VHH binders against Probable endonuclease 4 (nfo). Designs and how they scored, part 14

Target 1, 285 residues: Probable endonuclease 4 (nfo), of Persephonella marina (c0qri1)
Amino acid sequence: MVKIGAHVSSSKSLDLVFDRGREIGADTIQFFLSSPRSWHWKERSDEEKELFIQKRRETGISPVIAHSSYLFNLASSDPVLRKKSINGVIRELKLCEELKIDYYVIHAGKSKGLKESEAVKNIIDSVKEIFSKVKLKHTFFLYETLAGQKGEIGKTTDELAQLMEPFKKENTGVCVDTCHIYSAGYKINDEEGFYSYRSELSKKIGLENVKVIHCNDSKTPFNSKRDRHEHIGEGSIGYKGFEFFLNDEYFRRLPFILETPKTADWDIKNMERLRRLIRTAPVAQ
Key: E = the ipSAE of ESMFold2; O = the ipSAE of OpenDDE; V2 = 0.75 times the mean of E and O plus 0.25 times the DockQ between their complexes.

## First folded at step 5 (VHH)

Design d47 (from c01 with D30S D31S Y33W D56S S103E; framework vhh_7zox_3; at its last look DockQ between E and O 0.06; V2 from the best seeds 0.00; counts 0 for: pae E 12.5 > 2, unsure alone 64.3 < 65, grease 26.6 > 24.2, placed apart)
Fold by ESMFold2, look of step 6:
Structure d47 (fold): chain B 285 residues (1-285), chain A 123 residues (1-123)
Amino acid sequence: as target 1 above (285 residues)
Amino acid sequence: DVQLVESGGGLVQPGGSLRLSCVASGFTFSSYWMGWVRQAPGKGLEWVSDISSGGSTGYADSVKGRFAISRDNAKNTLYLQMNRLKPEDTAVYYCAKEPYYDESGYLEYFDYAGQGTQVTVSS
């Protein structure tokens, strides 16, 4: 069965992500390990960590995904920001390993006036430093595809391939965000465009390295280079784009995480919309 | 715990005014961007206004000139003065901590939001 879920709040106590996931009927969940807009690192008690592990077992919700803080920029030429970002990622990954979180999703970085090639080099150097201090035994470190807003690194499969190249022996991979790639110029809402993108991913990244789908519609048109999530079917991608992913032989095996606006019962509605797009195969004779 | 408590909503006739308040606790209010977002019945979440920790403001085109955001850091309170209200302003209004906007000012995500306060503009 296809695993569909949403980003849920990690406020108060980490174990509550499982309660919140169950409340909306999620098969899989994503959350922040700390406030995404604060540099403060909150040490978690052994009791909280044990309760997290217990509730994961009790609910059966899987895979479990953490998203990095929005403050991190591994490409930064500002040495204070870059060091803080590296240290933040190290602390989050160590907690991921302790809690057996399956995937850690990060926006690779923004150049902020730096040449693109130099930004890529900085990200690679930052990740080398991170992996020198954290060995991933369970968790996969995933670069997320980005929309191509000014300075973003990770908007094309070529950029992702460059970022992954030095880490072939590490637990690394890619998270594909449908809104981001649509805004970056991949026409995933028509059949030819979807299969062209799929082929490009396969050749340049390897499909097996795509581990998570962020399933978000887009408020802005195709190729806008704008990062604006919308509810499923109410944006420019439309149902067709999600139908292609949900019914693809490989992508259907991956967790689909909604990051659409959080109000009312929209997570429940969006998950229902996605589930309705899943087709069945004929019975074998 | 972080808490955001909105108040000041209600039923008002077109052309009327309301003043929304949001009392914050559980964090250093003065250090964070704050904003107002709204959701009309059956619609998606819409950015209304925000204000930086230093007092810089922004407004959606649909409310500019009619709404005014402000904050009182000494009272940990965010305000939205809403004038010349229209039926289209009918929504649940949420106070948001650290709303994330892209460079164009569109809402992408937020850290926390309160339970909301209902604003209904009807003859």
Scores: ipSAE 0.000, ipTM 0.213, lowest interface PAE 12.5, mean pLDDT 87
Fold by ESMFold2-Fast, scan of step 5:
Structure d47 (fold): chain B 285 residues (1-285), chain A 123 residues (1-123)
Amino acid sequence: as target 1 above (285 residues)
Amino acid sequence: DVQLVESGGGLVQPGGSLRLSCVASGFTFSSYWMGWVRQAPGKGLEWVSDISSGGSTGYADSVKGRFAISRDNAKNTLYLQMNRLKPEDTAVYYCAKEPYYDESGYLEYFDYAGQGTQVTVSS
């Protein structure tokens, strides 16, 4: 069965993500390891780490995904910001390994006036330093597809392929966000556009390297270059786009994570909307 | 050893006011976002308000215009002035270190909270 879940709160204690996931009926969950707007880091107690591992087993919620801080910019030409970003990622990945978190999702970086090629090179050099200091035995490091907002690196399949090329022997991959790729110019909500994008991923990255699908509809139109998440079926993508991913022979095996607005039990409603799009029965005579 | 100690809760009539206080210790209070989060009976944790190290404030739509958050860095104390209280404001109120919420107001993170103080709005 397709695993569907949502980004859940990690407030108070990390182990509570499993209680929150269970409450909404999630098969899989994503959360932050720290405040995504703060450079301050909280060391976790051994008790909290033990509870995290225990509750994961008891709930059966899997896979488990961590999202990086929003402050990191691995492309930065500012050596202070870049070093802080590298150290922050190392710290988050070490905790991911310790907690057996399956996937770590990161926005690769922003050019901030750099040439795109130089920004890509800076990200590659940053990731080389990260992997020299953290051996990933369990966790996969995933670049997320981005919407194409000013300076964003990771908005095209070609950029992602360049970022991954040096790390084929490492646990690396891609997180595909439906709102982001639609806004970036991939028309995934029609059959031709969906299969064109799938083919491009297969040829340039390898489908096996796509590990997580972020399921977000878009408040803004196709090719808007804007990152505005909407409820499933209520945005410009509509149900058809999600139906293609959920019924694909490869993508249906991946975790589907909602990052849609959280008001009025919408995660439960959006998960039900996604489940209704899965085709499991043949047409009756 | 991070400590956050809330006080000022109690029973109050609809339309009344309360002022909550939170005394912080064990960290450089002035350097952190601080906030108030609450848990109503049978509900999850809800973001109420936060304040940056520089004094910028945010409020949940449900309390905007009625509550005011402030901080006194010299006293390591966070405050919440609660006016025009409604029965729906009945909850345990927690002082929170480093709260973060998404654009919908959903509380996504905080790294520490105090023991809480009960606010009951009835009669």
Scores: ipSAE 0.753, ipTM 0.886, lowest interface PAE 1.2, mean pLDDT 93
Fold by OpenDDE, look of step 6:
Structure d47 (fold): chain B 285 residues (1-285), chain A 123 residues (1-123)
Amino acid sequence: as target 1 above (285 residues)
Amino acid sequence: DVQLVESGGGLVQPGGSLRLSCVASGFTFSSYWMGWVRQAPGKGLEWVSDISSGGSTGYADSVKGRFAISRDNAKNTLYLQMNRLKPEDTAVYYCAKEPYYDESGYLEYFDYAGQGTQVTVSS
């Protein structure tokens, strides 16, 4: 069964993410462990953590996904920012392990004033340090595909392959964002483009290492290099771009997470739109 | 050379209004996304709004319902109507060519060649 959900707020208390997930009828959920816009770290109470575990069990919502702070830049040439980012990721991952969160999704970083090769090296070094201090037993560390904005690392499968190479023995993988890869220049909204990208993922990353699909349409045209999400079917990707993923023999096994604009009841509407695209029989490659 | 010249800033009381303008030159204005970013004292640059060549608009949550971006391609001019201004809107506002930002709207990259225009909201 295809699991469809959305990013939900974790405001007030982390356990409430399950209530919010249930409210919209989500099969799976994503949330921030703390404010993605603040360096402030909130320690969670034991009661909050217990409620989290309890509500997860009661609701059956799975898998559970955490998204990293947007402030983190593991590629940063600023040693202070880089160190803060590393420490931030460590704290978040520790909490993920404690709560048995299945996936942790991160934007690897941006090359501000650096060559891309240097940025890649910095990210690898940062992740090495992270894994030296955090042992992932349950949680997978997922690099998110990026749209290709200035300096972004992870906008190509080659970049992701480079980032993953040193950590093959670690719980690592990839989160594919449909808006991002479309914006980055992967034409997933037609059949040829979709299978081309699928093949590329298989060859360079390994399909088994793709663990999460961020399901977002795009407000901007193909290959725009912009990261601007749109409601399903309302953007330039269109329904077919999502239909290919939802009916693929492998991708349909993964959680589909909406990160579309949070207005009115669009999460419910978007989930329904995705569900309508699901066929009984999967499409063979 | 790309040039962006902002104007229209000033001092207003809370609840007041301002209209910013940006005149562009040195490139085909009508072909590019344009936007506004701002920098408050002691803070980094923040995305405010943008508009596509075709008129599609976006707004930061903090200004939605209060600000309106528009453009006149014939005049190579970008506008920002700011209503119901708040003290927290106090910043230098810059016109930006092809602003980029993530899904949260807090990480931005852009080109701009303007001096910016000061907006101060204070009683």
Scores: ipSAE 0.009, ipTM 0.303, lowest interface PAE 9.1, mean pLDDT 92
ESMFold2 (binder alone), look of step 6: mean pLDDT 80; pTM 0.803

Design d48 (from c01 with D30S Y33F D56S S104E; framework vhh_7zox_3)
Fold by ESMFold2-Fast, scan of step 5:
Structure d48 (fold): chain B 285 residues (1-285), chain A 123 residues (1-123)
Amino acid sequence: as target 1 above (285 residues)
Amino acid sequence: DVQLVESGGGLVQPGGSLRLSCVASGFTFSDYFMGWVRQAPGKGLEWVSDISSGGSTGYADSVKGRFAISRDNAKNTLYLQMNRLKPEDTAVYYCAKEPYYDSEGYLEYFDYAGQGTQVTVSS
């Protein structure tokens, strides 16, 4: 069975993500641990944490994915912002470990005028400090593929390989976003382009290190360097790109998360669209 | 059956103030993350501010210190107090349920948005 789900609201209480996931028929879910645009952090009660674990068991929704705050920049040359970012990630990862969250997805950072090599070094140094303060026994720390917008670090497989190299013995990996890689210049919607990209991932980072697929079509053309998500089949990628991922021997075993536009029950419609592209969906193997 | 109705926009001089309101119906307002997004003439949607069910707030750098978001869960109403308005604040302002933003702060999607309210800052 291919596990398909969506990014769901964590408003009011974290345990409600399971109710919301069940409502749309999700097999797997992603959410934010706090407001993605606020430095304010609310400590979660033991009751809320216990209810989160209980509802996970009750619903059978798994794996469970947390997305980091968008305020973090692990590449920052501003020592105040960088330290706040490091401390924020540490806090989020500690909660992930407590809640047995399987994957934590983060945008590595932005150069903001730094040379790319300096930004990469800053990210690596930041992540070394993070792992010195948080022992990941369950949660995997995943760098997300980025679209190639100004200053973004993580837009190529080579950059991701550099970021991962010092952490081969840690729970680290990559989240592949279909809109991002298409916009960055990987032509995943034709057969040659898909297998070329898959080969590049295999050779440079190892397929086993890809842990999550974000399923987003693109409002903008191939190699646009723009991060604009569209409904499955209605953007420039089209159905073929998603069909390749959903039917791949390795990728079909990963969670597929929608971050498509949330108007009028589109998550249900987009999940149905993805399910219709699966050529074979065995119950158990 | 979700409805969001914005009000409070208008024409104002630079340095002036406006208070926007959004009355929500058709869902349990207190349970949801709410926000304000805007669209300036000829531009895309831009995140302005958001507020969690618990009252935690976030602001775009361009409005930080000038705008204040708040909510009244008993009245199912979201507010945006806009002070020291600038010509650059001219836009249609939308109330948004569960807004989601890209890493640049551009609005990628929202569960639902209202029809919007026009704010024009001009002499």
Scores: ipSAE 0.012, ipTM 0.368, lowest interface PAE 8.4, mean pLDDT 88

Design d49 (from c01 with D30S Y32H D56S; framework vhh_7zox_3; at its last fold request DockQ between E and O 0.93; V2 from the best seeds 0.82)
Fold by OpenDDE, fold request of step 12:
Structure d49 (fold): chain B 285 residues (1-285), chain A 123 residues (1-123)
Amino acid sequence: as target 1 above (285 residues)
Amino acid sequence: DVQLVESGGGLVQPGGSLRLSCVASGFTFSDHYMGWVRQAPGKGLEWVSDISSGGSTGYADSVKGRFAISRDNAKNTLYLQMNRLKPEDTAVYYCAKEPYYDSSGYLEYFDYAGQGTQVTVSS
């Protein structure tokens, strides 16, 4: 029932993400559409796109998630950078829609010296422009929760609520990263903290708007404001933090994507660890 | 069309050296990250090294201090000087366009790669 997968390599050809997902026994996958550190765009052949769609059917891997480039900053006060970011997102979303990718996950941006309110406004304006040029029929545009590093927008539920407000009629939502919210100051590793956060999401965002869970432990302590992923159970969050999500009545229906360090067969190990935390009966708030 | 052609591989004894080359065509070579990845028998693709358009270099921990990546933009050529080779370095080495790797060095993306060149380190 619970879909568990990982970020996988999209090297060489996008259709190969399904092969790589199958290799590790993933139910769901996430990948980059292009290099997340380059502004260059690779045009995909029709053959590649067809293979992508075919392999998805054959493997049954679902849902399929794309992660945006790390270069994009929709909050940038630099009009050149912001425009480049907007155009980059547009290209990626168009490809997502063409390939019927279910979710597109993005870090909204960083203020880079701007007031938070100004950064939020810039992001909203950017997204308005994006949606004026891209009509999402299948793909959902998801804001990822952020760890709270300097200038990050999306580190609080309030920020996310602001970002989402103008786009209630669009395919938008939230990707919750367990490491990020933990680092941002949401203490999900204990029961009280988890339900507090769940309640907050419900009230401010709406649980139905949470579409993906990035399932990562944290190398750094609670409220560190750092983004350092750790293997499940090896970090400061611990197994309980993940157990709460995996057994929650709503969250257990979502895809859980590992973005943990990739060495040896850790993806397989981490998926197994998560699966062991799943109970038969869900927990309601 | 993008083309990457690797050369320079071969059989060498442990402690030996090889120099790989990759000739690129079909795109503006100087504007892109370029790198080397390798695939050992029974293993997946592994990031080895990369170099930015500006000349900034990166190396996997396993090759740091032994390998050196460089580029000649005028010749659209990427190089990998491999010194103090080990049996563990045995693999097919590929030239990769726009490689990306995570904090652990795991290869998460590249645009294109060539057919590769075989490097075998054995006594």
Scores: ipSAE 0.905, ipTM 0.953, lowest interface PAE 0.5, mean pLDDT 96
Fold by ESMFold2, look of step 7:
Structure d49 (fold): chain B 285 residues (1-285), chain A 123 residues (1-123)
Amino acid sequence: as target 1 above (285 residues)
Amino acid sequence: DVQLVESGGGLVQPGGSLRLSCVASGFTFSDHYMGWVRQAPGKGLEWVSDISSGGSTGYADSVKGRFAISRDNAKNTLYLQMNRLKPEDTAVYYCAKEPYYDSSGYLEYFDYAGQGTQVTVSS
């Protein structure tokens, strides 16, 4: 069956993500391991970690995805910021491994005045240092596709291919955000555009290295280079882009995670909208 | 051992005011974002307000202009001044360490919260 879910709150205790996922009927969930706007780290007790593992088993919610803090910039030329970012990623990945979280999604970095080639080099050097201190046995480290705002690294498949190249033997991959790639100039809401993008991913990344879909409509038009998520079917992408992904022979196997605006019961509504687009839905008993 | 102890709740009539306090211990209070979240009967947790270590404030749309958050770093105390209270403000109010919410006010994260203090706004 196609796994559809949403980003949920990890407030107070990590195990509550499973309760919150169940409350909205999610098959799969994403959450933060730490405050995305703070450098401070909350140590988790053994009891909390045990309860997390127990609830994962009891609910059957899978895959389980963590999103990195927004403060991290692995490209930074500021050595203090880059060191803090590297250490933050190390802490988050070690917790991911302990909790057997399936995917860790990160925005690779922003150039902040650097030439893009130097920013890419800095990210690669940062990730080399991270992997020298963390061995991923279960968790995959995923670069997220970005919208193409100035300075963002990861807006094209060429950039992602460069970032992944030194780590072919490691648990690495990509997360595709539908809003981001649409804003970056990939016309995924028509047949030609979708299959062109799919082909580009296959050739440059390897389709098997795409592990997660962030399933978001867009408030802004095609190729806007702006990152503004919208409810499914209410943005510029419309239902067509999601139909292509949800019914594709490979992408349908991946978790689809909503990061749409959270007002009222919109996670429930958006998940229902996505499920209605599946042409070959699994038959429940 | 982080402790957050809220006080100042009570019963008040519509249009009234209350001031909530939260005394913090077990961490360096001045280094952290602090905030207020609330839970109305039968509802989920809702972000109300936060304040950065440097004093920058944020408010949910539903309380903007009526509530004022402040902090006294010397006393390790967080405050929420609540004015022009409405029945819809009835909730348990929690002091939260390191809250984070999206642009819609959805509470995506916090480290710790206190036991809460009940605020009831009733005619």
Scores: ipSAE 0.680, ipTM 0.865, lowest interface PAE 1.7, mean pLDDT 93
Fold by ESMFold2-Fast, scan of step 5:
Structure d49 (fold): chain B 285 residues (1-285), chain A 123 residues (1-123)
Amino acid sequence: as target 1 above (285 residues)
Amino acid sequence: DVQLVESGGGLVQPGGSLRLSCVASGFTFSDHYMGWVRQAPGKGLEWVSDISSGGSTGYADSVKGRFAISRDNAKNTLYLQMNRLKPEDTAVYYCAKEPYYDSSGYLEYFDYAGQGTQVTVSS
């Protein structure tokens, strides 16, 4: 069965993500470990951590994904911001390991006036320091594909391959966001474009290193370089793009996470839309 | 430990006003985003309003123009002035530390909330 879910609120207590996921019928969930706009951190009680593990088991919701703070910039030339970012990632990853969170999704960084090659080097150096200080036994550290907004590092398969190269022995991988790659210039909503992109991932990264699919339609056109999420089937990607991922021999084994607009019952509607696109194998007569 | 104590709720007629207060302790109040979230009977938590350490405010579309959030850092107190109340505003209102919401207004995070104060808007 293809596992489909959504980004859910972690408000009040982390264990409540499972109640919220169950309420919408999610198979898998993503959430924040802390406010993504604040450097302040809440230490979690042992009771809350125990409830998190207990509710995961009781609900059967799996895999479980954490999204990093938006404040981190591992590419930063500002040593204070870069050190704060490194320490913040280390803190988030330690909690991920403790809670047995399967995947940690991060935006690699922004160049902010640096040459792209220098930004890439800074990210690699930052990640080396992170892995020297936190040992990942369970959690995979995933670079997310980005839309190509100004200064974003991680917008092409080649950039992601460069970021991953030094860490082949670590628990690392990639999270593919459908809106981001479409916006960045990968035409995943037609057959040729989808298989071309799949081939590029296979050749440059290895399909086995793709661990999570973020399912977002796009409010903006192909190659717009904009990160604007839309409901499944209502954006420029349309149903065909999602149908390709959901029925692919490899991708269908990965968790599919919605980060579409959250008003009313849209997560339920969007999950239902995705489920309708899944095909049954033909049977010979 | 963190404590947030709400007060000021009650029964009010449609079109009326209420002012909620939240007294905070156990952390440096002035350093944090603070906000109000609410839960109507049988519904989930909904973001209402927030205010930054610097005083910048945000409001859910459903309350914009009717509610005003403010803070008094010297008294460690957060306020919500609620005007032109509607039956749809009936909910338990919680003071929340470090609330975060997405562009659609969906409440994605907060780390602490008080016990809440009941607001009932009924004729």
Scores: ipSAE 0.795, ipTM 0.904, lowest interface PAE 1.0, mean pLDDT 93
ESMFold2, look of step 6: ipSAE 0.651; ipTM 0.853
ESMFold2 (binder alone), look of step 6: mean pLDDT 87; pTM 0.878
OpenDDE, look of step 6: ipSAE 0.588; ipTM 0.819
ESMFold2 (binder alone), look of step 7: mean pLDDT 87; pTM 0.878
OpenDDE, look of step 7: ipSAE 0.530; ipTM 0.807
ESMFold2, fold request of step 12: ipSAE 0.659, 0.636, 0.014; ipTM 0.856, 0.849, 0.410
ESMFold2 (binder alone), fold request of step 12: mean pLDDT 81, 84, 84; pTM 0.821, 0.842, 0.841
OpenDDE, fold request of step 12: ipSAE 0.902, 0.904; ipTM 0.952, 0.952

Design d50 (from c01 with F29V D30S S52Y D56S S103E; framework vhh_7zox_3)
Fold by ESMFold2-Fast, scan of step 5:
Structure d50 (fold): chain B 285 residues (1-285), chain A 123 residues (1-123)
Amino acid sequence: as target 1 above (285 residues)
Amino acid sequence: DVQLVESGGGLVQPGGSLRLSCVASGFTVSDYYMGWVRQAPGKGLEWVSDIYSGGSTGYADSVKGRFAISRDNAKNTLYLQMNRLKPEDTAVYYCAKEPYYDESGYLEYFDYAGQGTQVTVSS
């Protein structure tokens, strides 16, 4: 029932993400539409797009998630960078719609010397411009929870609620990253902390607006404000945090995506670790 | 089988130079985004330099002007020329295929990485 997968390489051709997902036993996948640290964009042929749709059907891998470039800053006070970011997101979302990609995950932006309120306003204005240029019929636009590194917007549930408020009638939502929220100061690895955070999401955002869970353990301690991913069970969060998410009556219905450190076998090992935490036949609450 | 084999590390005095090599087999280096990442004692894997399939390069601020990434397509090998080495450059250096970094330059994931080569800069 629970769909577990990983971020896979989209190098060479987008359709290969399904072959790569199948080879690691993934139920669901995430990938970049282009290099995340380059402004270079690869135009995709009609044949490649047709192969993408065909392989999606053949493998049954679903949902399919795209992650935005790390270069985008929708909060930027630099008009050149902000315009490039807006145009880049528009381009990525148009491809998402064409390929029927289910979720698009983005880091909202960094303040970089702006007041936080000004950064939030810039992000909202940027997203308004984006949605004026791209109508999302299928894809959901998801703000990702951030670790709280200097200037990051999206590190608290309150910030995310502010970003979502103008777009309640659009296909918008949130991607929750376990490493990020733990590092930001949400103690999800104990029972009280997990249910406190769940309650906060429910009250401020609405649980139905949480669409994707990024499963990453943390190399750094609770409330470190650092974004450093670790293998499941080998970091500071430990197995208990993931067990809470995987067995929750709502979160268990969402895709769980690994963005843990890569070697050939680690995605398989981490998916097995997550699957072992799932309880069967829960009694009624 | 896909393999990446790093070499060229060793002990060097501050101000010295080393050239690291990464021999690839099972795929063509020039078709992929490739990078060098390093892990200093007690730290995580951090970005050092990268090269895109089209040839554009990037460098971490800490190594800009001192390090140069290159590739030899005929030898299917990636290089890192390291000049004016500092004690702070002491780390295990890894060659990585399709590395993905967070905004701070820490490695999030990659397709493959080699076993690494130790660089020690000590007086």
Scores: ipSAE 0.011, ipTM 0.329, lowest interface PAE 9.2, mean pLDDT 88

Design d51 (framework vhh_7zox_3)
Fold by ESMFold2-Fast, scan of step 5:
Structure d51 (fold): chain B 285 residues (1-285), chain A 124 residues (1-124)
Amino acid sequence: as target 1 above (285 residues)
Amino acid sequence: DVQLVESGGGLVQPGGSLRLSCVASGFTFDDYYMGWVRQAPGKGLEWVSDISSGGDTGYADSVKGRFAISRDNAKNTLYLQMNRLKPEDTAVYYCAKEPYYDFWSGYLEYFDYAGQGTQVTVSS
């Protein structure tokens, strides 16, 4: 019932993400549409796009999630970087629509010396331009929760609520990353902390606007402001935090994506670890 | 059409050397990261090395100190000098356009295109 998967390589051809997802037993997958360290864009053939749609049907892997390039900074005060970021997001979203990708996850931006309020304004203005040039009929544009590293915008629920406010009529939402929110100061591995955070999401952005859960344990302690992913159960969050999300009446209906270390068969092991934490799926005796 | 044509593979004894070449066409070679990835028998794709347009290099820990990546932008050619070869280096080696290896996850997350590969066999 609960859909669990991982970030998989999109090397060589986008349709291969389904073969790679199937190989590890994933129900749902995430991938990059292009190199996250390059401004170059690869034109995809109609044949590759048709294969992508075909293999999605054949594997039953769904939903499918694209992660944006790491180079984008929609908050940038540098007009060259900001325009390149806007154009890059537009290109990625157009491909998402063509391929019927369900969710597009983006880091909103970094202040880079700007006041937080100015960075938020720049992001909102950038997203307004993006939506003026791309109509999202299928894909949802998701701001990801961030760990609170220097200058990051999107580290608090209040910041995310500000970013979402102008776009309530658009396909927008939030991707919650367990490592990021734990590092940012939400104690999700404690019962009171989990329900406090859930209540905050409900009141400030609406639970229905949370669309994807990134499942990452944390190498670093609570409130560290560090983005360091660890295997499920081996980090500072531990099994309890994931157990709360997997068994929640709302969150259990969302895709759960691993972005944990990939050496050897760890995605298979981590997915199995997550499945063992589910108390109500499959149906218990 | 993007084309990457690898050559220089072969059979070599442990401790030996080989030099791989990759001739690129169909794109502006100078603008892209280029790299080498390999697939050993019964294994998945493994990132070996990459090089930026400006010559900044990265290497997998398994080959660091033994392999050297280089490029000749005037000839649209990528090279991999492989020294002190080990049986564990036995693989098909692919030239890759725009590879991205994430050092934190230890995972080859992306590349645009790979050639058909060249076989390297290290055996006595």
Scores: ipSAE 0.743, ipTM 0.886, lowest interface PAE 1.2, mean pLDDT 93

